# Designs tried in a protein design chat: VH-VL binders against LIM domain-containing protein F (limF). Part 8

Target 1, 197 residues: LIM domain-containing protein F (limF), of Dictyostelium discoideum (Social amoeba) (q86i44)
Amino acid sequence: MSGQNILKCKKCQLEITNKIITNHNSDTFHEQCFVCKLCSTPISDPYFTDKETGDFYCAKCEVIRNDQSKPLRESLGFCSLCYKYFRQNEDILTIDLERYHIGCLKCTICKKGINNEKYYREKMTSKLSNYCCEDCFEKVDKCNGCNSMTLGQTLLAMGKNYHANCFKCFKCSEIIKPNSPYSINKQTNTPSCQKCN
Short names: E, the ipSAE of ESMFold2; O, the ipSAE of OpenDDE; V2, 0.75 times the mean of E and O plus 0.25 times the DockQ between their complexes.

## First folded at step 1 (VH-VL)

Design z08 (framework fv_ponezumab)
Fold by ESMFold2-Fast, scan of step 1:
Structure z08 (fold): chain C 197 residues (1-197), chain A 120 residues (1-120), chain B 112 residues (1-112)
Amino acid sequence: as target 1 above (197 residues)
Amino acid sequence: QVQLVQSGAEVKKPGASVKVSCKASGYTFTSYDIHWVRQAPGQGLEWMGRINPSGGSTKYAPRLQDRVTMTRDTSTSTVYMELSSLRSEDTAVYYCAREGYDSYWYFDLWGQGTTVTVSS
Amino acid sequence: DVVMTQSPLSLPVTLGQPASISCKSSQSLVYSDGNTYLNWFQQRPGQSPRRLIYQVSNRDSGVPDRFSGSGSGTDFTLKISRVEAEDVGVYYCMQGTHYPLTFGQGTRLEIK
């Protein structure tokens, strides 16, 4: 009913109606606006701001941007899988703002190179991501914990596939490790670790 | 044994097409790009283009891009180079050569060459 | 296109003596990763080319240490410290920094 205080994103100057990101200066941003200019990764400390443009850079990209000995690194970029820089006029596969040599990105299932933009990605918490081609997509199981696709090894628990870090105790949210004992609540069909009974 | 084996010599008339093959063995076929390089009699080396045998993507020399086509068959570990609208100046020995993805190990392995003669 | 110029085009040398071949590029071969993709190849009569040197100064496996590469930017040199009979052939420099890939015109090494 009554008027609410509507915050504006400092970068795009539009109203923030969803998740608000606040920096150490108490400036507010849309989640999608508080990202590294070069790699589009969400910003976290430490980060750097270009005072001329107002653009943000993560620690890794700030080093690349300021490499005075090799200025072409900023313009051409490098392969996100092998970390080798691109040659001028080299054919580059670009997927979700990440760049790859053609042939570096391989389907986890069939091992064939991914050379077009039709791909499917398993998002990992690690620095590495797993990918599969369009033809293999139908063979992919989904994790019952996070509902995302599974391309690597999975934990089979309660007749379902899980990423190792997605099979958690319902009561305490701790990861239930492989071969660790757990109980099943038959009414809710949820797992509980030994200490939560 | 790691090797690239090419098809035999060809004699063609001007205006014809020629298709040369290069069969890889002794290594993982899809891990290395294959380039084509030609050499006219008594002349130097000329780069024609390359193919990524995993995805099939190609990059051709600008002067040849309208006449050259590179393909591969992963089931036989073979790369093909087809050159159309042949001219007398296309008379050359045609080589395939391997390039690794890491550190750009250019042309560490070459085929034996295929002689293509275009005579009017 | 990057033009690669070799000098001399013909190099008569006495067995056991040193030989030197120059290669100049029309633009810098330093890539954005700081590496210089300059290769040297040897072609013996009737044979396929064989890579001797990659990235300016790295010898391929099986290449004798009498072969050495040096240089930077646009000026490169291949040296043979003592020429042997088996070294007869044509030597080519090649740049891999820019597409299209280009070769020098070749230097024919012959025994006098």
Scores: ipSAE 0.000, ipTM 0.427, lowest interface PAE 16.3, mean pLDDT 79

Design z09 (framework fv_ponezumab)
Fold by ESMFold2-Fast, scan of step 1:
Structure z09 (fold): chain C 197 residues (1-197), chain A 122 residues (1-122), chain B 112 residues (1-112)
Amino acid sequence: as target 1 above (197 residues)
Amino acid sequence: QVQLVQSGAEVKKPGASVKVSCKASGYTFTEYYIHWVRQAPGQGLEWMGRINPYGGSTKYAPRLQDRVTMTRDTSTSTVYMELSSLRSEDTAVYYCARGTDYEVYYYYMDVWGQGTTVTVSS
Amino acid sequence: DVVMTQSPLSLPVTLGQPASISCKSSQSLVDSDGNTYLNWFQQRPGQSPRRLIYKVSNRDSGVPDRFSGSGSGTDFTLKISRVEAEDVGVYYCMQGSHWPYTFGQGTRLEIK
């Protein structure tokens, strides 16, 4: 800046004192003012501007808003899986702070919607989780390390199924990776990694 | 009580424009679409278009798209429907109605205004 | 546009007898969300339309039990089990599944 110049946000017309965001037209915005109206994600090209309201929409949300004849409600929000808005008085499934239509989450085993009933989640190290309904939970194989269900890929060790992160050395508690050598204590029927045996 | 109150009857000459208002009360104005439906004397119902009061977005029936404009004023909870280049065939009762297929289904065109008679005469 | 065809167009009925109105759509009315947005409206002489049925078969609050809706896909029916004098008017089916929204041409119910 040359001297004591004041930059104003094009959207709100107030002074920008923090991080400045600039678009392809060299307009300046507050970080919180240059976001998609529907998903609140920071805008990047390509993006769209509603000519009536001046609101911005990312490419994904532009498709959603143009394909729906429905009011946009900030207070109700939208499903994290299908990206469609919740209806009034609709039951909403909330898992790990994410919100879903009841029918959007499917049981991995029977493929039926998890409909406001008790559900079970397979704990994974990745952000992707597997889910099953109560009926299928009783029938699905359990991890011998954590005693929780196994819906995705498992490690078969000592004749038993384990989540990859649940097959651990009995002595040091470190994860025994697939195809890594380990020993079995025949008295306790417990595994020990190569370092600990 | 939820209600929609429309402006009074209009008599217009061919080629003129008419602007009909619809004032909403008893609910959150920005949460429901407003549709416009007209009915020529002795004829059936014809959907003209709708407006989303939250953002002002509109969708118009294709045959009216070049002549109809819908707007809203959120400060007065009022929707406007303007029809230009009026013809004798535009003589009809014009209704506003609340609702959307996205809401709980009982809100879909569940509340109607009393109607505004527009007569186009030479 | 989806064309909505009603039959009959004129329905004279004797008081206390049943009445049935058919509505056929040129395309399936199952929307992308799996719901079927077929509504039935009643318009009494000189009055605004009033919704009777939403989503094929659900009665609006205050609508008498004698009214029922049924159907799926492209074929829908509105039935009145016992016609009363207050039922005189024009009945319209209406689809909200496909833009632009369209109405049937109407069925006039009259007492014989």
Scores: ipSAE 0.000, ipTM 0.417, lowest interface PAE 16.4, mean pLDDT 79

Design z10 (framework fv_ponezumab)
Fold by ESMFold2-Fast, scan of step 1:
Structure z10 (fold): chain C 197 residues (1-197), chain A 119 residues (1-119), chain B 112 residues (1-112)
Amino acid sequence: as target 1 above (197 residues)
Amino acid sequence: QVQLVQSGAEVKKPGASVKVSCKASGYSFTSYYIHWVRQAPGQGLEWMGRIIPSGGSTKYAPRLQDRVTMTRDTSTSTVYMELSSLRSEDTAVYYCARDEFGEYSYDYWGQGTTVTVSS
Amino acid sequence: DVVMTQSPLSLPVTLGQPASISCKSSQSLVYSDGNTYLNWFQQRPGQSPRRLIYKVSNWDSGVPDRFSGSGSGTDFTLKISRVEAEDVGVYYCMQGTHWPLTFGQGTRLEIK
């Protein structure tokens, strides 16, 4: 006897015991099974379903797969930032084995397209990085908390730059949030949060 | 097949300018960088600079940047290297070389252009 | 400028014997992307240079496997396991990590 609380994923046909994703047809899926076929990211409305294969595509990837020049362009691949196919004889920038349209990869500091051979990278996650061109590298500051380079938004505290999660209380090691009051011990030059004062 | 064909030998007087050409064929001209490297008689290789043909962006060796200019013509798939205020020390074979987006591997080279500077 | 120093400058070798060329850089050649842009070129008499090895140890198309590159940081080596007559020429290391790009002074391989 199956109870009303026993649900199976429509894609893999296995029981769902964690977070349940439900589509507009009331079909249920594992979170990991309701993903775009091309980019592997979780599906959100609007999305599209290939009626012959049952595969899902996010709005962005549906545009890519419906490109009328796909047979010619598909062999050339697509840009890792904008996800549009390269055209025949189009200029392609290759960095870290990823391919980009000329001008799609932009310097965080000067906002110009990275057309120069050399670049500098701040790796945030496996799929997220900030970049700067060679000419802007000398303007890169280091985070005073972790000593790594900073290209994105930082907090300016005690005259020094910090990543958002690197400015911490000396006594309790909790993150001091933006606009939260803190005190400075003049003798040790260390910050402390309100609770540790 | 990829080919880089350079212009013929030049003989110049001190103080003159020389313009060497490098015509590319067999690949997408704007998809690769072109570098210029020279070699004085019996000496080693010296990097002069590079051009990105798609946008025309250039980068030159500091010791040459006041005298060297690199340009391209995308309609003819040709890169040019002009060196001004020539001295006897500029006597060399000048090479163009293709590079895939800063890999600096120089996978194809031109045949070389001999430039002789003498009075 | 990064100085590239090769040794020996002259390398006489007997056919079929191994040969080894050293290349040292005045600064680390590890780039911010984690790659090491150290390349090896061969120039036969009267010819344009030819790429042999890129990024320390990767072969260019058509390069015989008797050639190998190794090294890290500032110290690099090009080895030929069994020298053949066609290997006569000058060998250059080159760094692409720092601007301006710089070459070693070259090593002339000669058959004795």
Scores: ipSAE 0.000, ipTM 0.424, lowest interface PAE 16.3, mean pLDDT 79

## First folded at step 2 (VH-VL; framework fv_pozelimab)

Design p04a (from p04 with light chain N93D; at its last look DockQ between E and O 0.29; V2 from the best seeds 0.00; counts 0 for: pae E 9.1 > 2)
Fold by OpenDDE, look of step 2:
Structure p04a (fold): chain C 197 residues (1-197), chain A 123 residues (1-123), chain B 107 residues (1-107)
Amino acid sequence: as target 1 above (197 residues)
Amino acid sequence: QVQLQESGPGLVKPSETLSLTCTVSGGSISDYYWTWIRQPPGKGLEWIGYIYYSGSTNYNPSLKSRATISVDTSKNQFSLKLSSVTAADTAVYYCARVEYDSSGYYPDAFDIWGQGTLVTVSS
Amino acid sequence: AIQMTQSPSSLSASVGDRVTITCRASQGISNDLGWYQQKPGKAPKLLIYAASTLQSGVPSRFAGRGSGTDFTLTISSLQPEDFATYYCLQDYDYPLTFGQGTKVEIK
């Protein structure tokens, strides 16, 4: 009898019986527990944790929180990744109209700093884009839908990775959501949504 | 386990250049900030400067005109040069690694230190 | 440069005592403060960063609090190995600056 290891939510310490959210530290959460304290939006990378309260904050709300908590001072703005305000004489990297601490922007694959002119960016519609250095670019998997670089969270289907918005019904071209049922055409190895099945 | 070790002459003459090297073992120097701190005998700590593995540096303004920090990724080392030394530069010199904050992006605090090396400036 | 002022400069305490050390910044530094412990002849050791985050491996009797200009390090129950000099460090702005230190001695 494989003792079903009861998974507990790190936030509320209760058993998780439904959808399990796992963070980068392999901590498990209820879906409703892994949300931003301010806007209640499900947490995605990057996110921040208040160490005193244990509350989570999305990137947008973290900026707001920082503005409210930081003393008034002359500022050059804030880093698009860590969302801390820049200091005077601090080295700042500007890429694609975004500003970063020089040590904050890293290759998603090898985690080395992006400090050269040769980099690749994964374009995301509503989230902070991921970056890849030249050395790692050739090793990065490509989306089976759009053939573009996949660095962030992807959907694995039929042994291939997809951007969330690239996993579409072959028949109607509608996006198939990660938790939505779909069927696979065995001949073409393409997905079909429930409506088109 | 990552370890740091300072090395260099323990005695430097006035007006000469102090030169120290920090050797990193048990891990790569890449992807981190590295810093030098000094402590005069019986006194407090003074931040000298740091270097990112790519070569970007920041110095204490009090030492900026005299201090140079460099990195050699091939040797897994970073170094400190302090020119025109005086007796006031006599101190235990520490190298340290700068930790990242909880987000994993912003450099914060010094989590690993060398044992320190005493450098005495004397004629 | 931001000045960090620790208080007291020294204190005497006994094993089991609650010890509180204060660090005050000359200006607001948000939560960009670290605490370090240094024993004689040894390098400083990181205890707390981001004002209140305990470094891995550090005993839970150590606690950091504060934001803005006033910060505290508390040792809930002083142990024999805790007699040392403690330093705060701000990383809110450059140059990074340490407090002058607080020596915790045996009463």
Scores: ipSAE 0.410, ipTM 0.741, lowest interface PAE 1.6, mean pLDDT 87
Fold by ESMFold2, look of step 2:
Structure p04a (fold): chain C 197 residues (1-197), chain A 123 residues (1-123), chain B 107 residues (1-107)
Amino acid sequence: as target 1 above (197 residues)
Amino acid sequence: QVQLQESGPGLVKPSETLSLTCTVSGGSISDYYWTWIRQPPGKGLEWIGYIYYSGSTNYNPSLKSRATISVDTSKNQFSLKLSSVTAADTAVYYCARVEYDSSGYYPDAFDIWGQGTLVTVSS
Amino acid sequence: AIQMTQSPSSLSASVGDRVTITCRASQGISNDLGWYQQKPGKAPKLLIYAASTLQSGVPSRFAGRGSGTDFTLTISSLQPEDFATYYCLQDYDYPLTFGQGTKVEIK
């Protein structure tokens, strides 16, 4: 159920100020903290937890992580997007030193395959990215902080879109979190965090 | 609704080439993997191979020397040619679409199948 | 190639019965397994992919379980329309291989 109290994320121990993800034990998490360590997809049943690190693994990645078999397929590596092992004699798309199944790399917006065509990437986590084909790139909003595309979750501040990590205090360059107070210098149209007020 | 229909001769002489075409209607052939699968009468299923719409292919090693899968995006079709056929190649031949997962995971799961066409190899 | 062994080869059951079909891979295949239903004279129909994920429009009485080498398809309450032949398919490595099938018949 939705709560109105400030809650702590069990994974990172920081407060949860927006979406609340709850597991079967009523533990609460940030949306980005309740993901598979290997493939970064959101966790759902069944899942596994490493008792030493607290990392979560989806059922697929738990089998991959603990499998004692050493087939030739495993030695070929896995796709940087879906983490499925490459098959023998499969065509592998290599772009920017990363390897993908043919057709696995698709525009997040139009779902068109990216097969050596020009594309744009927005890194969301260490293992999750959004991708954009050239046609869709011309139509997407840009972050007002870095002027790069904003395909993922955006923060709306001062009437403009920002990446979560791109809305920063002008004076100290620290990130101004969502729902944190800030002031605006109207001559320069720049934000200042509460400490720099 | 997306539909697949196999077409081609129902009778092929030994040593000749079996040729089948799968026509995709109600949807586009683009951005999908397309597969041929066969089933001898009263027997199980055998994967023949796939083609990605851009031309990338993979084949069952048991058929690799004889099988060719091709795609014609302008006709919204893909095809199978199987050379040097024998009576052992008598089967119902299916074309199928490989479904992609909305999360970006790409299993080889065949979500849409043609009705199948029987090809008999006989003198 | 990875061999997929289904058991039983056939079974007889009544409407309302719980039915379990087993598929065993000759090596570890993670969760890269699908289940298909085929009725006579018709093409197979996808029921389950990724070992346990129910395809859209498939009744919830179908459930898949397993990982590694041992997998099951369970029908929790058999219906008249469920009398068919069932196949597993591994999609871990090429060539893709099906099990030999399990025929589910009415008693």
Scores: ipSAE 0.006, ipTM 0.523, lowest interface PAE 9.1, mean pLDDT 81
ESMFold2 (binder alone), look of step 2: mean pLDDT 92; pTM 0.942

Design p04b (from p04 with heavy chain N58K; at its last look DockQ between E and O 0.08; V2 from the best seeds 0.00; counts 0 for: pae E 8.2 > 2, placed apart)
Fold by OpenDDE, look of step 2:
Structure p04b (fold): chain C 197 residues (1-197), chain A 123 residues (1-123), chain B 107 residues (1-107)
Amino acid sequence: as target 1 above (197 residues)
Amino acid sequence: QVQLQESGPGLVKPSETLSLTCTVSGGSISDYYWTWIRQPPGKGLEWIGYIYYSGSTKYNPSLKSRATISVDTSKNQFSLKLSSVTAADTAVYYCARVEYDSSGYYPDAFDIWGQGTLVTVSS
Amino acid sequence: AIQMTQSPSSLSASVGDRVTITCRASQGISNDLGWYQQKPGKAPKLLIYAASTLQSGVPSRFAGRGSGTDFTLTISSLQPEDFATYYCLQDYNYPLTFGQGTKVEIK
């Protein structure tokens, strides 16, 4: 019986017997250990690690922590993507009241920097918006629900891409969740939720 | 242990483009700033520029028109191109990693260096 | 650009001596100053960052002080391996600029 390699939490060094959280470094954590030190919320990208204590901080809390720790420096704000603070005379791009380092904001498709006024933004409910340059916009797939561009994670149904909130029952217009059962009308090629079937 | 190694031609002709690559080993290029510094023979150090792993760059104005720094995360490398070189560009070129200050937000000191590579500009 | 002026340009000292190197900025740079040691034919080595924070692995005989415009690197007791050229670097504003260097030679 090949001894099941006991997984240990990198934070507390104890065995993980329940849900395993794995970070980008392939380190494993208890779910309760991979949380922000300040707000105790589960950590999601991007996150920061204190080099001295090993504590984790979410993006929001990291900004707060940093502001408190820099009494000798003038805060010029931080980049909405990398969350690093700006230095004096640093080139900054401002889009929709958000500020970015030049080069941080890139087209999701071609990865070229967004540095001009000719860009398109995909609105997402809970995450940073994806951006698309003018050159790539015409090549980007469109949501079959709303006809806007799909840059981020999409639901593939009936051979077409949908934003999560755009995949709706044709009959009742309720959002069909990705793992929820639905039927397809073969004539109209439209989805119907289980309640409307 | 993270190590950096410069690579590229040691000889470049005037008016040509100097191209160097820094290969990072023993760690990921992600989440760091990476910088190029040069030192002419017998002289002091000059900062060329840096790049964040996401692509943000800053250059010394003295070289801004000629210098281009790029990053390739898939290869764990970043590169320097310096166009229209002259004899004044003869130097040992160093790549280095930029560490953060205590807050973790500001690029601060260069904590890991490559061994440097001499580039001579000569006809 | 912020100019960093080191003094002296060179000095001669003996093993066991206390050595002090000064770096002056043309304007206030808070504590955004680093000190580097370079030996002939080698890459610079980080000694101190944020004006006074000792880099890991650096001997405690090295100390950095200062804020604003005036900074000092002190070697409390010079060791044989400390004969080198030292550079200060400001990272307060762009472009990052080095001092001209201070060569510490054997007396």
Scores: ipSAE 0.015, ipTM 0.549, lowest interface PAE 7.3, mean pLDDT 85
Fold by ESMFold2, look of step 2:
Structure p04b (fold): chain C 197 residues (1-197), chain A 123 residues (1-123), chain B 107 residues (1-107)
Amino acid sequence: as target 1 above (197 residues)
Amino acid sequence: QVQLQESGPGLVKPSETLSLTCTVSGGSISDYYWTWIRQPPGKGLEWIGYIYYSGSTKYNPSLKSRATISVDTSKNQFSLKLSSVTAADTAVYYCARVEYDSSGYYPDAFDIWGQGTLVTVSS
Amino acid sequence: AIQMTQSPSSLSASVGDRVTITCRASQGISNDLGWYQQKPGKAPKLLIYAASTLQSGVPSRFAGRGSGTDFTLTISSLQPEDFATYYCLQDYNYPLTFGQGTKVEIK
C-alpha cells in the first residue's frame, strides 16, 4: 500500500509540515512545541513534563517552577488553629466556616480531639475559643444567662453561675460588673443596677 | 513510657492477606495519628499510611488499595491488613506514632516506633 | 509522588569529622522535611523535623538546614554512636516519601 503517514505533534496533536523534532521515544514535535515553557530554550535531557498541560520544562526551570508552587499551596488555605497550610486532598474538619486539620482541635478539658459533629464552643475573643466534647460538656457548669458552658472566669450571682458579660441589669440591660452592688426585685427575681434602683 | 509492639504471623503465603497488630502500652492510643512503615530487606523505608484514632485514614497509592488500617481504642491497638500479597511485600513492618507539637498540628514526625517485625511472603 | 534524592549514598568518616548529607526534593516542599537515623537491626529514630528543629533529646551536634528543594543534615563532630544510615522524609504532600538513605560508616 502507498498510503502516507500524517506526522502529528505529540504536544499539540496537529500535523507537522515543517521541521520535525524527535525525542528518545521517537515521539515527533513541531520545533516550537518542544521547548521549555518558562525560558523557551530547546528541550534536551533531562526534562520534565506537566502531565495535565503537556508543557515541558528544562532542569533549571523545573527548580524555579517548584519554588513558584508555594503560592498554590498557600491558596489551599490554612488551619485556623495551627496556621499551617493544608496539603492537597487533606481531610479537613470545618466548624462555623473555620477549617482545621483532623486532630488539631481539642477539648479544652480532656484534650481529646474533636472530630464528630457534636461539640460545644465558648467564644472568649474574636480569635480565641474554648471547645468541649459532649462527654465533658455534661460535667461543666453552665451560664444561667446564655446556657453555654463556663470554662472561663465566672461569677456567682443570685445563687447561679454567669459569664461576667451575661449578668445584666433587668431595667437597663447594662452589665453588672463583678463585686458591684445590685438589688433584686422580689416579685420577678430580677437584678437591677444601683442607678436603676 | 509509651511503647509500641508489632505482632502477627512472620510467614504469609502469596495471594493471602498479611495481618499485623500494633499494641500501645504505657500510654493511650487516643489523640494521636498512628502509622505503618515498611522496609524491604536491604532497602529503604516506604510509608504505608496512617490513621487518626477516631478512624480517618490516608494511604500510599503505591499499594493499589490493598492496604487497610484500623484502630480499636478499647484494646489500645491499631492494625494493618495488606491483601493479595506477593514476594515484593516481604519486609520489616514498623508501627509508629505521630507526635503532637505545641500548636496541636500533626507534623509527620514519627517520634515513637515499634521494634519492627519481619514478614516473609513465600510459598 | 514527590521524589526525595539523598547524596551521597554512603560515606566513610572518622570520629570527630564533620559530615554533611544532602536531600533534594523533586518539587518545592517548603520546610516540610524530617531527618531520621537508623542503626542496624533497629527502628529509625527522629532527629529533626520542620527542616531545622531538633527533636527533644537529640544532641546539638546535629543540625538541619534548607528550604524549598535543597536540604542538608550536618553532624559537626562525629561520635561513635553516629555511625548509622540517615533518611530524609517529606511531609509536604501525600504520599509521604523517604529518601533512599545515606550510610555513614567507620573509616
Scores: ipSAE 0.012, ipTM 0.526, lowest interface PAE 8.2, mean pLDDT 81
ESMFold2 (binder alone), look of step 2: mean pLDDT 91; pTM 0.941

